VH-VL binders against Phosphoribosyl-dephospho-CoA transferase (mdcG). Designs and how they scored, part 42

Target 1, 226 residues: Phosphoribosyl-dephospho-CoA transferase (mdcG), of Bradyrhizobium diazoefficiens (q89xp2)
Amino acid sequence: MTSPCKHGDRPPGRHDLVFVSPAGWRAMLDARDDLAADSLLARWPKMRWPTIRRRALPHEATGVALGLPLPPSAGKKRVALLVEIDHVASVARPPSLQQARAYAPRNWWPTLDRLDGLALRHSVDARVYGSLAWQSLTGLDYVTGRSDLDVLFEFRSETDIDRFVADVAAIETSAPMRLDGELMSADGAAVNWREVHGGASELLVKSIERVVLLDRHQFISGATGS
Key: E = the ipSAE of ESMFold2; O = the ipSAE of OpenDDE; V2 = 0.75 times the mean of E and O plus 0.25 times the DockQ between their complexes.

## First folded at step 23 (VH-VL; framework fv_livmoniplimab)

Design yb4 (from y2 with heavy chain Q65R; at its last look DockQ between E and O 0.52; V2 from the best seeds 0.80)
Fold by ESMFold2, look of step 23:
Structure yb4 (fold): chain C 226 residues (1-226), chain A 119 residues (1-119), chain B 107 residues (1-107)
Amino acid sequence: as target 1 above (226 residues)
Amino acid sequence: QVQLVQPGAEVRKPGASVKVSCKASGYEFDSYTIDWVRQAPGQGLEWMGRIIPLWKIAKYAQKFRGRVTMTADTSTSTVYVELSSLRSEDTAVYYCARDSWEGYYMDVWGQGTLVTVSS
Amino acid sequence: DIQMTQSPSSLSASVGDRVTITCQASQDISNYLAWYQQKPGQAPKILIYDASNLQTGVPSRFSGSGSGTSFTLTISSLEPEDAATYYCQQYDDLPYTFGQGTKVEIK
């Protein structure tokens, strides 16, 4: 007998890239005349670009909640999508810093290179989300002069998180943009790097399921284990 | 170099189970869907199901009656298919295949594992 | 389930011949169709994706065409190494399904 898609150990992450199947796109466009009428949205499935995992809204009890961020030229809006799990064809991690570098403004390159070197030294997997990620994925103009660099730092049990965020702060002092970064554990729980660097006693921990305040020591100690 | 490595052969009795490994290398394991396809001797290709390693979720072809389980181990970049309650008609070569990044077609194949079910 | 039917089931042709294999889908699958080549004792290998796009590294004598329900794979000038079984496969919707295969032999 067939079985449905299983959700097991690790829930889907908030930053996961999600590719929708041909049947999934057809079902969404058939059900959503507003999507079919938008010229850029109609182009999305033809270009084979992914969507992004988002937290479900309370009324979205079933399915997979996805977002589709449009570039500034299209009004800088995020389109909400909801698909059946069987219409998820593939899931990917966000682009790496290395992959994104070629698509960044030239004046960002020294900062990206320093972050990449830092990540290597600390055994941290550094990824991008936000405008640079979507510019890398689509080739469309997402990054503006006011854009943040949105970085996802996935750390391991051996990572000295306090030392790592101190080094991130040092890099930001000469950066041409604001660093908006999250520290993420292997189970997809994430916290803003500035809260950790700033010494907050409680951290706002975000996952796909929930947003909760946790004691700093509990998060740091739990986040270094697997 | 993208590569999927499988064991060459397994022999089992009817009623037993077999678990076939597929070790991936040369690409980011978590970012690609893996399919399992089998081929009985002298026969065509039969899709068994697929697994999305990052989410550790799978979809199986209806034919396998809950006898199949697919799992992924990110730490070893390995996917497994386990088929239980084996019958002689399960004798086949079992292939793992990596999908294209968007999860559509199978762009890299393992060399297959021959599973023989005989008394 | 989407049924995929190939024709012919086998053929025998000479080196240099133009070979055409067809694949019919039981419903409109747009261009979501791949072609695979399988030589004896080997795993299948992708040749064509999205009905007509040649996979990197595949010789230019291979081409694909069609959309909707009817698709063809063409080998413009058959070479000895093209002796193989060829499969079409749809990826429009789950479950993914294959044609039964077309065996190509060299005379």
Scores: ipSAE 0.862, ipTM 0.935, lowest interface PAE 0.5, mean pLDDT 90
Fold by OpenDDE, look of step 23:
Structure yb4 (fold): chain C 226 residues (1-226), chain A 119 residues (1-119), chain B 107 residues (1-107)
Amino acid sequence: as target 1 above (226 residues)
Amino acid sequence: QVQLVQPGAEVRKPGASVKVSCKASGYEFDSYTIDWVRQAPGQGLEWMGRIIPLWKIAKYAQKFRGRVTMTADTSTSTVYVELSSLRSEDTAVYYCARDSWEGYYMDVWGQGTLVTVSS
Amino acid sequence: DIQMTQSPSSLSASVGDRVTITCQASQDISNYLAWYQQKPGQAPKILIYDASNLQTGVPSRFSGSGSGTSFTLTISSLEPEDAATYYCQQYDDLPYTFGQGTKVEIK
């Protein structure tokens, strides 16, 4: 009687969108005098734009570590925020490729469509982060001529990762942009897809809690929790 | 179409527990917060708490802390509220409601579940 | 906790009448206020969000106004189907709190 693998509590993901309550925004901004003069930050809660979950900095106070990337027009500053868990109003996954497509440059569309098709064939959940995601979320100009496409590929135990990344690499050959992204396991651990494609025996695995070098086989098999 | 479906009614004795389900459909389940609101007969609306399915974190109104547990099952797109140590005063219609994208206001409601606590 | 006070608790009006319901918050909640309609035996339905935004599918005879601590729901011309209890709700901070409700009856 194989105990059904309890779909374990997915830890908070590094790329999860986090919406903060109005009171939470006030609390965060009131604690940061250095941010008081930033007009875009003042606008952010009014526009109800999300933040992104980030790994906590060493010795950071207890709370939910959040990131807020400003657009290129605002100097591409990355604002680090900390919020109490009680002020988290909602959490969402990053935008899907389909959701983000309308906000991407037209010359990106064929690549986005190919990646979406690939993800579907391999039962991979593909989401966007980085410049395209923020452009889709805010309507502000984040994508430039130098922007990469950042994709999060959530794979399953049955996913042929080697074949998948090979296919991603093949798509990149005809892409107008560089394809960056991470392969993410069910436990939230993630590796750059290029590292996997390169055949490295050890992988730099990033989670919300830590960064570690793991054996390739251990990462692929999901044995990251021991 | 976005829908939240609840059972019609539950009957319990004082001191017992009740678990009410809320099955969601028509949207990305794990990207929206769910609130629970109850309404005693002839009374107003009372917020009980919320659950964030993706992180499986919940926040409860102080009145219910220690007796209430909210959970989410992503595989079935179902949220649950369990209330223990039931009293006659817990007799009410219990509603689940989906919050807006940012988790602020309740834009879709379940039909409600009548929980009756009687000896 | 933020207290929400509605006025009046009940009212009776004729078809075609202008109806106004007020909600007062114990503190400044900016525009983070919603209005709900609940008909007998039904779940609440959202009418207005962010104090003045009409929810999709809601008749234009409904409108919301106000900010800070004082808010108003207006029905410009009361229809028979508007017989219901109306609630305001703040979502500025947890716990979410509702007004006590206003019962609208048709004469």
Scores: ipSAE 0.926, ipTM 0.965, lowest interface PAE 0.5, mean pLDDT 94
ESMFold2 (binder alone), look of step 23: mean pLDDT 93; pTM 0.953

Design yb5 (from y2 with heavy chain I34M Q65K; at its last look DockQ between E and O 0.55; V2 from the best seeds 0.81)
Fold by OpenDDE, look of step 23:
Structure yb5 (fold): chain C 226 residues (1-226), chain A 119 residues (1-119), chain B 107 residues (1-107)
Amino acid sequence: as target 1 above (226 residues)
Amino acid sequence: QVQLVQPGAEVRKPGASVKVSCKASGYEFDSYTMDWVRQAPGQGLEWMGRIIPLWKIAKYAQKFKGRVTMTADTSTSTVYVELSSLRSEDTAVYYCARDSWEGYYMDVWGQGTLVTVSS
Amino acid sequence: DIQMTQSPSSLSASVGDRVTITCQASQDISNYLAWYQQKPGQAPKILIYDASNLQTGVPSRFSGSGSGTSFTLTISSLEPEDAATYYCQQYDDLPYTFGQGTKVEIK
């Protein structure tokens, strides 16, 4: 009787939304004089907008590495923040395709719906993490005519990844935008779906901890955990 | 509808441990944090700690550190609080409470579990 | 830890009366304050968040005001069903802390 694989503790994901406590925001901003003049950053905690988990930079101090992307109107600046774990108030998954749909351009809706349907058929959890996600989270204008749709596809061991990415590619052929995105395994390791679709033998695998080249088969089989 | 369901009561002896469950429904479980708050008979509310289900990390009030463990099971949408080395002073109603999306205030509460510690 | 002090600890008022409960924080917590109502034998229920925002489904006779260190919960016209204990809670920083509670009784 093979013990059901305990859904392993999913490590913190690179695209997880992170809410910071009021005290945490004060601490972060007080430590960053260079950010004091930024009106959006001052507004961010007041609006209760989240940050995004990012990989820590080399030699970055201990803490939770956070990213805050500013909208195009603010120069698309990406603000790197660090917060103590004790000041993490909450964590959430990125918005689903369904949640983000209302905030997307209308011409994107057919593509979003097709992707949502595809994800459902393959038992893949699909989330948005790019400009559309931030537009949905903040109500600010992040999506432009040049914006890609960034989708995170969390797949399972039983997922036919080759078929899935082929279907994603097929959807893209009729899409008004470029489809960007990552295939994410249960352990949080992720690969660009285009690399997989391209048939590469080695894949650039990104996790919260590292970036490595892995054999395609190793990634698909979930053997990334050594 | 968002619901948090707890067991009605638990009885333990001094020195024993108790594990109280809180089953959540009606929302995306792993996108919200859960707090535990207890209330001794005739007393006020006391915050015990918080669990972040998605990251499976918990934060505890200093008073309970070393005796309390909060866990989350995403597969069953259930949060647990375990309190060890029970004392008579631990007799209280234990509440789970879902936090707001940003994890600030407690917007939905369980019905509470009465834990009685008696010799 | 942030200390929350409520006043009064208890009060008795008549139906239709205006009731005011105050909460004082030991430090500036901006508007990061919630008010809860707890009836006997029941779990607490949130009434107000962010010091002045009325939770959905809460009667309009309840209102919150204040910022910084001083906060007030007001019941404009007390109803029989308002007999309960009320708690303020700060969420500016961990650990979360509650006021000691105010018991409201109907005469």
Scores: ipSAE 0.926, ipTM 0.965, lowest interface PAE 0.4, mean pLDDT 94
Fold by ESMFold2, look of step 23:
Structure yb5 (fold): chain C 226 residues (1-226), chain A 119 residues (1-119), chain B 107 residues (1-107)
Amino acid sequence: as target 1 above (226 residues)
Amino acid sequence: QVQLVQPGAEVRKPGASVKVSCKASGYEFDSYTMDWVRQAPGQGLEWMGRIIPLWKIAKYAQKFKGRVTMTADTSTSTVYVELSSLRSEDTAVYYCARDSWEGYYMDVWGQGTLVTVSS
Amino acid sequence: DIQMTQSPSSLSASVGDRVTITCQASQDISNYLAWYQQKPGQAPKILIYDASNLQTGVPSRFSGSGSGTSFTLTISSLEPEDAATYYCQQYDDLPYTFGQGTKVEIK
């Protein structure tokens, strides 16, 4: 049986990277013929690549729901995994923009550098998810000529969100790609940055548990809190 | 430069509790699992458990279950181990150790805290 | 629990000698094994991970081999600073476990 920590029942945020232990991989491969037979999936435990936290389905009441996005060359599938909590060896934040830069197309670099500068000025932690994240994590070809830059902006209570998104919009006007960004609060709730920039009074707020429509002020002050 | 800083020594009486800190610097605290390992004088290494700071969840070796609690404070990049109902055989050096990024082996160690349990 | 047994418990060797330390696991742990060096009065230091991969900054005279249940740490030419206790540790499954240690002394 798992031994859950007393300091929180659901601390996980969306986009958390999750490394599965050797015993965890063995248990999954023994139980799943589709995983055991796939040559790329067989590489995952050997390469020590992470998986990603995903929203649990109703029948997944116990365990940790994980996803594994395959690259375009493998059909662009997202493999669903479920592991016991004791088989989670490590959890990490998504790659920073700075870490991901070396893996981005070179014509993206000026935009990444401007986003890094913006994040620093606003005390925002900028991370990548999506194709650039997985390219930086695996070295496999995930980024295509049509790829968005998927950015996670983890803001603080003191962040001027309205000014921040205005500055993101200014950066996008010169960018060679579309910026598909999320603003994430400390409790892991996130909103698409364009909804905030567009002045919407109600925002579609995503968390690991649910997707809800919240008043703009509720999200800014505390995503799933009152 | 990655560092794990622990207090040098703690002295306690039998039956008391001790809470040992481990302050991390030079890396992204939330993205690495932390282990606690102890070593009684003249003895080998003994794994006590580990904590995943981002999720604030811990797993303890069965020997210590019920007496040990591990916590993490992200705002100060500090992990703690607390051991209760101390006995003389709990006299040991208590190390924190950061795991590799995938959480497999312990690639950075604190210098240890000597906890002495004596009357 | 996976038991890790080291051999020998101690050894004494001369500078320049080839030193071999063995670690046996009670079950197949693939290559999920690390070796640590602990000098007197100091914290352990990782030498080798995944059975055979040398940690950055560790001298090339150290090497590791083995898989499954049997593992070896080799010091190709012993140096005075290698006097220490060496521990293997498995990370195949929880709880993580260490060998009892091998003390290496210089004659």
Scores: ipSAE 0.858, ipTM 0.934, lowest interface PAE 0.5, mean pLDDT 89
ESMFold2 (binder alone), look of step 23: mean pLDDT 94; pTM 0.953

